# Designs tried in a protein design chat: VHH binders against MKRN2 opposite strand protein (MKRN2OS). Part 29

Target 1, 223 residues: MKRN2 opposite strand protein (MKRN2OS), of Homo sapiens (Human) (h3bpm6)
Amino acid sequence: MHCAEAGKALIKFNHCEKYIYSFSVPQCCPLCQQDLGSRKLEDAPVSIANPFTNGHQEKCSFLLRPTQGTFLREYDGRSDLHVGITNTNGVVYNYSAHGVQRDGEGWEESISIPLLQPNMYGMMEQWDKYLEDFSTSGAWLPHRYEDNHHNCYSYALTFINCVLMAEGRQQLDKGEFTEKYVVPRTRLASKFITLYRAIREHGFYVTDCPQQQAQPPEGGGLC
Key: E = the ipSAE of ESMFold2; O = the ipSAE of OpenDDE; V2 = 0.75 times the mean of E and O plus 0.25 times the DockQ between their complexes.

## First folded at step 24 (VHH; framework vhh_7b2m_4)

Design f1 (from x4 with Y32H; at its last look DockQ between E and O 0.79; V2 from the best seeds 0.58)
Fold by ESMFold2, look of step 24:
Order: C-alpha cells, then sequence, then structure tokens
Structure f1 (fold): chain B 223 residues (1-223), chain A 119 residues (1-119)
C-alpha cells in the first residue's frame, strides 16, 4: 500500500497511566522523559488502523472521498463526500454533473468498502464489462444529474444493486447501505483524523486511561 | 465461532403452514442483520426475507404477504412464519448472516432445513 497517499500509521502505548498516541514509539516518554528504548513498556504498543487507503489500488470497491480537498488536511466533517466504484484496474468510475468520469488519479486518500471478495472469482471476471456497460447507458448523461436523487451516490448504489439482484442478494436503499457499510467507517475516520492532526501538529496526543476522548466527525453529506 | 442452526422444516400439504427457527450463537446477535435464503432443486440460492437490526423487514416478491420474518434478541433467534405454502416453496431453507463488512462478502450459513410442500 502507499502510506504517503493515505497518511502515516499511528500507534498507541501506555505510559504514566495515560494512553499516548504517536507515529512511532519515541525514545523518551513525552510526559515524564523516561527512556523507553531500553525498557519494555508495561503494555505492548498497539497499531491504530489507518481508515484511508489509495483507492486506485482497490479493486471492485465503493470509495468515498471529500468532494474538495482531502480527509486528513481539509475535511471538516460537514462537507459533501463524493463516491465512486473501482474496476479491477483501480480506475474510479464516478458520476457527476459532467457525466460518468473514469479517474486514474484523485482518489489516493479514500475510504474503501470492498464489494467483491477473492471467493467471488466469476463475478470479478465480468466486473469491468458490467461497470462499463452500466456507465454508458443513457441514465447517466450529464443533463440527468440531480443533487438529491440522481447523483454520484445513486449511480454507485444502482450498480451495486444490479449486481446484488443478479446474485440473489438483498437490495439496499441509500439509508440502508449508508448505515451498514459507510457510517462505521466514517466514525473510525473521524477518530483517526483527530489523532493524526494532533500528532502532526504537536508530536503526540494523550488521553486518560481507561478511555479515549477523541471526537468523532460529523457525518458528511453524500452527493 | 459463529453457529446458525435451523429447525422447523418438514412435509406439509399445499395451503399449510410451517414456522422455521434459526438459533444463533458466537456473535452479538442484536447487532446483525439476519436473512432467510432458500435453494430449490436445480436453482441458485436466493434471498427470501431479511430482518435488520432496526427491525425493518423485506421480502422477495414470491413470498410477500405469505411469509413473515421476525427476531427475538433475548433468545438469539430469527424466525420465518410460512403461511399459504405452495409446492413452489419446496426448498432447503438457510439462515444467514451478512458480514457487515461488504454487501457481497460470504455470510455465515446454517446447514439448512428441508421444507417440502406436497400437492
Amino acid sequence: as target 1 above (223 residues)
Amino acid sequence: EVQLVESGGGLVQAGGSLRLSCAASGFTFSDHWMYWYRQAPGKQRVVVASIWKGGRTKYSNSVKGRFTISRDNAKNTVYLQMNSLKPEDTAVYYCARESGYSPFEFDYWGQGTQVTVSS
């Protein structure tokens, strides 16, 4: 994976009866200045999973990004999110007022919801053709774009529902898909953004044991 | 370890009723969306009904109005009440759970319970 596009990994370790978050275990505890390099910590450091990935490395996935800027630098938790679907080559199909775009760049810091798993071999071989055929239909012309009901999200979800139906699976409306697959990921993203920005600005971030006091993001609007 | 165990299948005459049960264990049942699928001889396994953690239910067109899915979170059990059964409802019925990670990810499946509707 490309860490530069998705930001740095974070760790959490316990020292001085606090949880300390940083990019790596520092030589000295930032609170008490004790040397950590030659002394084993009481609790092993844990990695904080990075919720962002380079979307162009994601195959057959539903991607979210801020419509403007990036999650880690600019996203305020209130701005609209843009969505798209990757083909097997990491090309991001997305619908906007300009019609269906096939982006080879611009999605390097995305939240990803994998759609196909490795055990779905037959579907993966047809994915690129289905996505292309779906995308060239008259339903997704630029003049049909409408912010509330015929937008980037409805484009992506309609494609997903066509595949779900073909596989005998339950279709989902926007609220159902968002609640089940999007919200859990955006909650994690909010916590990560708070930690990442604090560590980048100050070198570390500290919370009380036994709980974290990180702030979750406001849910952003989707297309 | 996730376990889904179906019961309540059997032989019934057309127009009759059956109630299927699926006992769940090994996960936080109340947090998950639960599904009934069926597989008729020679056909693919298809969704019959679903019940979501918020209580909303959905049905395939072939069973709408005749089948009712429900859940009892205290008993970790999902049910399928099947009324006005037709010979076309003959199938193995499976209880299933989707992963919550991906809409296409392989769900956990029970072993299935046979429902046979004679006419």
Scores: ipSAE 0.471, ipTM 0.771, lowest interface PAE 1.8, mean pLDDT 85
Fold by OpenDDE, look of step 24:
Structure f1 (fold): chain B 223 residues (1-223), chain A 119 residues (1-119)
Amino acid sequence: as target 1 above (223 residues)
Amino acid sequence: EVQLVESGGGLVQAGGSLRLSCAASGFTFSDHWMYWYRQAPGKQRVVVASIWKGGRTKYSNSVKGRFTISRDNAKNTVYLQMNSLKPEDTAVYYCARESGYSPFEFDYWGQGTQVTVSS
């Protein structure tokens, strides 16, 4: 039973002058045991979206997953990430010491970066062919694999850059791509993982509300 | 509403200079990468220059050393200084905003400004 829970959002609500995080809104506050049913609109719960998606449902996307385990369970923030590119059918192309693999499963909990927009019909029609032709080139044979320079990341980035070039766009180096598209998502994922694990362990997570610095009362000018 | 409005195009002699401006409104300008594209008659639209929110710049090989992209976040404006213009630089120049979600996504474009370089 692959835990359908990987797509569930977290809930953030305000009570007892604290932010409380949980998987769902409880009937009673875990801190003071008061009923949460009569909430003011200003205290409405906020949904925190799950940053992880099923990679096989993300067409024409760049995907990240842990090499071992899952983000929510085993990932320690230091482990190597594996990279792949999806076709239009959700097959994940990825490069390793074994060559280019075509995965129909195994990417159910991934960080995704969409590459094509829904309105890019011409490129979408050619995407699968282009990805296959690219992947069958002699450049990505198993014996050419190198951990530092010719790896899963370089495979995906080279493909992306080929497509960008074909579209008359600027190519991206590894640093640029990482900074622009990977780092923001991995930061969000890291925060989510922290909250998720805390809630899983304790049932809820509590943080201090940022003190609204009381703007000093605008001194009414005594006329 | 998000708007991008280009200006500064015109007719110039070979070896001359132009400065294009793109005024942005309706969004947090400082948070986005901005691009200049150009499209010559009968050709595909191609990237000319890009500038990051932090000021990092990239140029196409055809304009490197001649063009300079810059931005003024206080004025919500991106600029393209074009020096040593050539007839081959004749095109409609477009300002574009990158969405920040995908390397392939430019969610807003200006209407373009015509640059004509006469030999």
Scores: ipSAE 0.546, ipTM 0.803, lowest interface PAE 0.9, mean pLDDT 91
ESMFold2 (binder alone), look of step 24: mean pLDDT 84; pTM 0.839

Design f2 (from x4 with Y108H; at its last read DockQ between E and O 0.83; V2 from the best seeds 0.78)
Fold by ESMFold2, last read:
Structure f2 (fold): chain B 223 residues (1-223), chain A 119 residues (1-119)
Amino acid sequence: as target 1 above (223 residues)
Amino acid sequence: EVQLVESGGGLVQAGGSLRLSCAASGFTFSDYWMYWYRQAPGKQRVVVASIWKGGRTKYSNSVKGRFTISRDNAKNTVYLQMNSLKPEDTAVYYCARESGYSPFEFDHWGQGTQVTVSS
């Protein structure tokens, strides 16, 4: 079975007292070979939400992507992540050793943290101007880039903090922002990547169902 | 429904103290970040203090050392102890909660309680 699209969800269903993960409900149970097409599963299949989105379709958002490759195919969980901020047109402003770039592509598989909401109309009208003015200051020239204290993350967070301060809101240091908004999303992403790759390589993935007290149907069939 | 109800405001002389309370209902209080904001007449609403769901606290510079935020998860209540009050602390004080979805979104606010500090 063919499944390699970013943004695609995966499912979990219950059979043989196991949770079985796959991209779709197969014709036959991969464990016992019973025909699933003629039967209702004990529990309805559950869709597991894809944590990745096309960042160029996200407005006024903080984005994360791997510095190299993609999350689903290449990310090892330890390599560096790159971050940026979208304007109202999905252009990703990001800072690197080459200065501030304004990317119209390259962020199609991203983790997104929404910043402004649609009900903040006055701020959205000024967002693109603020982001551009911030980005053209001398603080973000290529030679000022430094891996630990003046990098892609500090660029994005400094901009976010400027807007937060203008709105009378509390500023956040890197640890606070990461723990509150980033870590919950990267934890979900890590679990999804593990499941996705196992399903791509083996057709399905299986875990025990410790709360299940009912037996699945005993009958067999060919698949 | 989610409700945040502030109390404990009033008129107090400069140098005095007040303790604000925010009673929360309709949600699992211990899972949320809680904030106190204030709004003086004709001014924007600005953050005063926050307390994380794990108990860590943060204060604006104008109140640091004078105000203390705390929470009691058993009573579903967040507090603001305000000491050494000054006339510039005069404002409506609001309780707010955040779910951790976005740094620019608070999903619930209280109705506010007036604090007036006289000379």
Scores: ipSAE 0.675, ipTM 0.869, lowest interface PAE 1.1, mean pLDDT 85
Fold by OpenDDE, fold request of step 25:
Order: C-alpha cells, then structure tokens, then sequence
Structure f2 (fold): chain B 223 residues (1-223), chain A 119 residues (1-119)
C-alpha cells in the first residue's frame, strides 16, 4: 500500500501566539482547546508544500532519493543518497556498481531538481538520445564504479555538464552544483521531514512566533 | 518588470580594454546569479563569465586572466572588465539572470551590446 500521504502538504496556522503545524486545521486548538471553526483565525492558514515528488512524473530532472527507505520514514539525514536523471518519459537513469540502470519504478518519493523547462523544446527533443548515448558509453560500465569518484553523483553531474557544454553553458563541479541546487532543496526537505514526523507522532508541532521586533517607539517629537 | 540593460560596448583596437555594464531593475538584484554571454557572428551564444550571489566568479577558458566580472549590489549593476582584447572577442555581449532553479534556466536576458575588436 504505497501510502498516498507522501504528497500531502502541511498546514501552518497561528493560535495562542504560536505557530502550529498539522496535517489539517483542527476543529480545536491543540494548545487551548478553543474552537478554530467559529473564530476567524487572525491569519489565514499557510500551506507548506511537500518537497517530495514522484520522480517518475518529473521529466528531464535530477533526482535524489535515499539509498534505503524513504525520506519521510527511514531517512536519518546521514544515509547515502542515490542520484538519477529522468528522461522525457519518467524513466530514471542511474549509475551503480551494477552499471547504468533504467528504472521505471522506485523513485516515487524523491527530491527533484528540474533541469529542463517545458519551453526548452529543442533540448527536450534530444534529451533522451543524449542520455542514452551517454549511458551506453564505456565510461559507465559496472567494473568502473568507484564509491568516491565514479559513482551515481558523478554520472549525473557528468551528463549535466556534457549537455551544458553542448549548449554553451557554464559547467559546474560537484561542489558548485551541490551548493547551488542540492543544498537548498535538501534543507527544505529536512525541515519538512522534521515537521512531518513530529506531526505524525504527536498530531501537531508548535513553534514560537518570531517576535516582531517592537519598532522602537517613534520618539514623540517634543512639540 | 525585470529589465537588463547592457552598455559600454564599442570599437576597440587589439590589446585595448572595455568595460561593460549591465543595469538591472525590477527585481532584488543581490539574490541572483548574473552572467555574461557572448555571441560571435554565425556562432553559438556561449558563457563568458558568471558571478554568484556571494561574489564568487567563474570564467570561460578563453577569457581567463583577461576578463573580470564584478557586481555592485547597491547599484544593481554587473560589470565585465575586458582587458587585452583580441579580434576573437568580437561579439554581441549579453547580460543574463539565472533563475536559480536549474543550471539550464536563464529567465531574463539583456538586448546585448556590440563589442568589436579590430586588428
């Protein structure tokens, strides 16, 4: 039973001078038990989008998933992430000790970095061919796999860089790509996981409202 | 509306220098990676230099040691100092904003400024 829950947004609402996170706005505030249906929340609840997506629905994207388990359930923040590239049909190309694999399933909960935009028609038309030609090269044979230098990440990044170069774009090293595109998304994912798990366990999660720095009293001009 | 306006192009002799400017408006300039591209006649548009939000710079091999990209966030302007210019540097130079979502996505481009290096 693939828990359809992986795509649900979280809700943040303000009550009791706190931010409260839940899967939905409850009928009663979990802190003070006041009915939230009858009183207009001072602020409209905010939806926190799920940062995870079905990787097979993401065309021409860089994907991240845990090597074991899922982000929401088992991922401990330290486990290795597996990396893949999707073609235009949602097939995930990824490199391991077994060589290049073409997965039609298994990436249902992934962090996605879209590489091509929908308006990049010319590149999209060539994407699958480029990816296949790249993947069938002797560079990515199983016996060439190395955990530190020739791995799933280097496979994906090398492909991206090949396409960037062909398009007259700037290539990125691992550090640059990670800092620029991976880290922001993984940070967001981490925050979401924390909230999600807390809510799952307790029914809600509470944080302090950032104190509006009291604007210093406008010094009453001595008339 | 987001706008990028290049200036500073012109005719220069080989070995000369030019400074290009790109004035940005309509967005928080400091939050974006900025790029210089160039397109020579009959050639593909290619990256020349980039500058990150934090000021990190990267250059194409063809311009390394000769060109310097910089930014002034207070003026919402990115610059390209071009020294030791060569005839091969003749191109239309474009300022571009990277969206930050993808290495392939540049969501805004200037109209370009012509740089011509004579022999």
Amino acid sequence: as target 1 above (223 residues)
Amino acid sequence: EVQLVESGGGLVQAGGSLRLSCAASGFTFSDYWMYWYRQAPGKQRVVVASIWKGGRTKYSNSVKGRFTISRDNAKNTVYLQMNSLKPEDTAVYYCARESGYSPFEFDHWGQGTQVTVSS
Scores: ipSAE 0.854, ipTM 0.949, lowest interface PAE 0.5, mean pLDDT 93
ESMFold2, look of step 24: ipSAE 0.568; ipTM 0.830
ESMFold2 (binder alone), look of step 24: mean pLDDT 84; pTM 0.843
OpenDDE, look of step 24: ipSAE 0.656; ipTM 0.855
ESMFold2, fold request of step 25: ipSAE 0.640, 0.636, 0.670; ipTM 0.865, 0.856, 0.868
ESMFold2 (binder alone), fold request of step 25: mean pLDDT 83, 84, 84; pTM 0.840, 0.844, 0.842
OpenDDE, fold request of step 25: ipSAE 0.844, 0.845; ipTM 0.945, 0.945
ESMFold2, last read: ipSAE 0.655, 0.673; ipTM 0.864, 0.866
ESMFold2 (binder alone), last read: mean pLDDT 84, 84, 84; pTM 0.845, 0.843, 0.845
OpenDDE, last read: ipSAE 0.843, 0.846, 0.853; ipTM 0.944, 0.945, 0.949

Design f3 (from x4 with F106Y Y108H; at its last fold request DockQ between E and O 0.80; V2 from the best seeds 0.76)
Fold by ESMFold2, fold request of step 25:
Structure f3 (fold): chain B 223 residues (1-223), chain A 119 residues (1-119)
Amino acid sequence: as target 1 above (223 residues)
Amino acid sequence: EVQLVESGGGLVQAGGSLRLSCAASGFTFSDYWMYWYRQAPGKQRVVVASIWKGGRTKYSNSVKGRFTISRDNAKNTVYLQMNSLKPEDTAVYYCARESGYSPFEYDHWGQGTQVTVSS
């Protein structure tokens, strides 16, 4: 599925002994200017997976977005990320200095970590109630917000750990959750952002076969 | 074709020891997080211990200090050394594998091995 801030899909194809990345197969090869429209490429173009999704279409998921702006246009890999948890209707519960917000929009370009599976009806059926009851406790009032230790991330992870414990599963601290589920996704996102911006600026991006562009620096923090 | 086969269960006296093994096949064993779970009669299956693909370990409070999880990547095997066993440790013990996709999913389970601890 497309997201509101995502550009076109990225593809990779082989021509002139190089891998060429672009939004679509161009009419002419950007390296040699040969017409590609009537020629079968030796290798089929490969789609590059888009790491971003519309978070409002993701049920029961942990979402990340930049606190300011969007990943593809404004994110520098170092600025703050904001996090939240979707209910079964794609409403994003997130904690800030204004308390728990229930956003119906604003998360259209998000990194998503699925939590509960859609067809686990016992827990899925109760997810919205659990999330709402958790969110109305006195722990998440606006005045209790604190940037380092009682923030958007601690809110989301505390809820996740309550559900994990109820299901007999391993609980995770911030470092463990981040290392296992977040970092792999943010590394893929950083690579995609680099390719997307290069293609937007130059029309294409080129690497040697069969090499891949080095991973851009990982983002600097979570809220 | 992914298989996890537990072994090493049995009857043991309280205070005794057992070592469980989980033989893995059909996947690149070193790339996965491995877990031991247990299920006592009439109870929910609950986590006992985990070992990360990098070797870090974690234990439930009820077994910390008594159980040790380990892995041998050359033998594609995860172990659970259980010492100072108590009757409360009586359960079917299961091996499980996780790919790192979601904290709520394990994509494969073994058939389990019975451990019975008598007084």
Scores: ipSAE 0.641, ipTM 0.860, lowest interface PAE 1.2, mean pLDDT 85
Fold by OpenDDE, fold request of step 25:
Structure f3 (fold): chain B 223 residues (1-223), chain A 119 residues (1-119)
Amino acid sequence: as target 1 above (223 residues)
Amino acid sequence: EVQLVESGGGLVQAGGSLRLSCAASGFTFSDYWMYWYRQAPGKQRVVVASIWKGGRTKYSNSVKGRFTISRDNAKNTVYLQMNSLKPEDTAVYYCARESGYSPFEYDHWGQGTQVTVSS
């Protein structure tokens, strides 16, 4: 039953000169108890997309999940993240002290970084073979695992870089990849988690509306 | 519409210099990573240099110390200064925009400019 909540968006609506976040638009404003019938909202509610996805539905993607628990429930923002790469069928290849694993489940709440676009047919056709060949190389045996240098992240990044190199593209170091693709998504995820947990605990979350800086009065042209 | 237009290519003698320009339009130029690629005859297109929105640069090993990528956000232009040119640098040079969503995605390419280095 836990899998169904991972995909739900949050709702943001404006009432009482505040932004109110909830799982759905309530019948009554939690602040003033006025009826929020569809006609009384000044602005249409905004859906805040869930940044988490079922990793097994994400083809040819880089995935992040907590090593323990889930992002929405147990993740404290400091715990270690586990990394994987999906094939075209949603199998998640990941490297640990146990070697390369091929997971058909366990990544149902993940941050996803799509690597291939749907129109990249040539690469997609070769992706599974490349990933398997890479994963079966002696480089990723269990005894070679090292927490700092030869780990789940290096496995995924090395694979990505191998493919990039084969395509004549720019390879990325860990810092570059993290800065470009991981950090923006984890920031978004962090914000979502904060909102989600607040709503779960209190039923809603409230923020101030950015003050429309009153446009300085257009200086009346001196006639 | 997003456009990338390369210029500055031509014929140059070995040891000479060229400066390529890529004029960008139709998007907020400052928000994107820009790349130079080249494709020699009968060869694969390969990355030459990249410049981040923050100005960080990266070069292929073949051009390090000879080429310099730069950008002018006010002019919406990315440049490739090429010094100490070699016959092996002969190629069509392309400007590309990275989408920012994937390391595999370049969402826009220029038409390219020919660079020919004679021995």
Scores: ipSAE 0.849, ipTM 0.949, lowest interface PAE 0.5, mean pLDDT 93
ESMFold2, look of step 24: ipSAE 0.639; ipTM 0.838
ESMFold2 (binder alone), look of step 24: mean pLDDT 80; pTM 0.814
OpenDDE, look of step 24: ipSAE 0.738; ipTM 0.894
ESMFold2, fold request of step 25: ipSAE 0.475, 0.564; ipTM 0.784, 0.822
ESMFold2 (binder alone), fold request of step 25: mean pLDDT 81, 82, 80; pTM 0.820, 0.823, 0.817
OpenDDE, fold request of step 25: ipSAE 0.798, 0.798; ipTM 0.922, 0.924

Design f4 (from x4 with W33Y; at its last read DockQ between E and O 0.81; V2 from the best seeds 0.79)
Fold by ESMFold2, last read:
Structure f4 (fold): chain B 223 residues (1-223), chain A 119 residues (1-119)
Amino acid sequence: as target 1 above (223 residues)
Amino acid sequence: EVQLVESGGGLVQAGGSLRLSCAASGFTFSDYYMYWYRQAPGKQRVVVASIWKGGRTKYSNSVKGRFTISRDNAKNTVYLQMNSLKPEDTAVYYCARESGYSPFEFDYWGQGTQVTVSS
């Protein structure tokens, strides 16, 4: 059974003055057991978008995945991430101690940062060749790999900076690229992983409604 | 609707100064990274300076030490103070915004303001 949950969403709905999170609207409220017909929900359920996608369906994009395992099942938030660049066919170019790999599989649960924009038509038609030419240079041979300065991330960022320079745009160092484009996405992913795992284990997840928590607390009555 | 309106361009002698302004409207200005670009006659439009939504700045090598980018979030305005101007700085200067979605995003540009630096 293939775990093809990339791109799926969670829902949030309000019932019993609580926010209830689940994969779908259940037939009965998990807290009070009332039938959740069309008239039982105070507000329509809200989708919480899955931050992960099948990277092989992402054209001309920067991808992140755990170096080991998957985000939803195994990622602990502390382990290293691996990165790569997709061509126009969803082939993931990535650099490791084994040189540049051209993966057709293995990136089915990825965080994606789109790169090419529609107004870059000339670059779109040449993307695959430019990425291939970049990748076959002597700079990315297996023995050149170094954990800190010449790794998967520096490979991907160097390519991105070559394209940025060709387009007259500002180049980015690792810290700038990470802060601006990566961290916002990994923060959302971390929150989603926590919620997803709680729902997978218990069928749902519940938080207090902010309106109830915002009511003034009574003095010594607060536990 | 999104608007970026550049002003403050003109003719100036080499060694002189100009201050460009870009008035922004139609979006939450403080959420955006802002940029100045320039396009010299017959050349590609290229980046000059950027200012992040948190105020961090960066400059192209050709203008470091001479140009200063700044922003006033209360007035929804980004500025470019240009000192020690050279004939090579002659260009149309454009204001641009980025949301932080993609490094190639640049979805909206101003109309531009002409800066001409005479010998």
Scores: ipSAE 0.686, ipTM 0.890, lowest interface PAE 1.1, mean pLDDT 86
Fold by OpenDDE, last read:
Structure f4 (fold): chain B 223 residues (1-223), chain A 119 residues (1-119)
Amino acid sequence: as target 1 above (223 residues)
Amino acid sequence: EVQLVESGGGLVQAGGSLRLSCAASGFTFSDYYMYWYRQAPGKQRVVVASIWKGGRTKYSNSVKGRFTISRDNAKNTVYLQMNSLKPEDTAVYYCARESGYSPFEFDYWGQGTQVTVSS
């Protein structure tokens, strides 16, 4: 359980038969202005974890960040994502038209896919060497960069696949990796961004409770 | 408790067939990717086949066309049908559950079942 210093979580609480999202539990319900202090345990606010982490604190991870701006501020859902791999020290290896970069900063708001678990000691011990050796190979020179085929994603995925292969594991193509590991996290991130921005703009966000949608309209019995 | 129990291993002649089973318990089987691995004597454990939640399958090149991985979610069981067995297929076969968090993480393994293919 990497207690990633969860950035500021959102709060979800129930009131007025709605889900209300906010940065913090307000003293009064924004809908009915009733005091929220005497809440039943059943109505305890739920924390929605921030899906974004400081990538430099994420060891041996696959990272996603916007190429421009941040997820919470500028990301429009269509912009290209930049991809990197962290070493054991939080240095982010990433490939661009400039070649392989080793970033000590700039990934403070990232989606993280942990690749190695803390108990994978053997792999962790070799991780930095593998990553460096891989990165210094002639395959990832700047002039070989191609937006469609030889890019930041292919760099990261190729590295991952090299390690998987070395470990006798199944390699993944881009689609497989994306489907299994990227899409679930980006979906979560998208939801969070939506909530975050709404709350930022309005102070709170309100949704219907899922249980209320399931009542099909009582078909009026034709007597 | 999560358990994976392999069965169906044994001695078979080259060209023969064997069907391995892995019975899963203690978790929602349908929600997980299941794998077969094998480890030959003195060799590294290597992936043989995988089956996704949606039934997509992948195979190692060494077993393609000969082995078939399948799953029965109602029985919480993953199978490995092995046809045209070769001496090189001799190994302990392991069932594994992928955690779903990382391609490197398999959180549960069976004890393995021995498959021996005689020449």
Scores: ipSAE 0.867, ipTM 0.956, lowest interface PAE 0.5, mean pLDDT 93
ESMFold2, look of step 24: ipSAE 0.532; ipTM 0.731
ESMFold2 (binder alone), look of step 24: mean pLDDT 87; pTM 0.874
OpenDDE, look of step 24: ipSAE 0.841; ipTM 0.941
ESMFold2, fold request of step 25: ipSAE 0.613, 0.597, 0.642; ipTM 0.860, 0.837, 0.873
ESMFold2 (binder alone), fold request of step 25: mean pLDDT 87, 87, 87; pTM 0.874, 0.875, 0.872
OpenDDE, fold request of step 25: ipSAE 0.859, 0.861, 0.866; ipTM 0.952, 0.953, 0.956
ESMFold2, last read: ipSAE 0.637, 0.668; ipTM 0.868, 0.878
ESMFold2 (binder alone), last read: mean pLDDT 87, 86, 86; pTM 0.872, 0.871, 0.871
OpenDDE, last read: ipSAE 0.865, 0.861; ipTM 0.955, 0.952

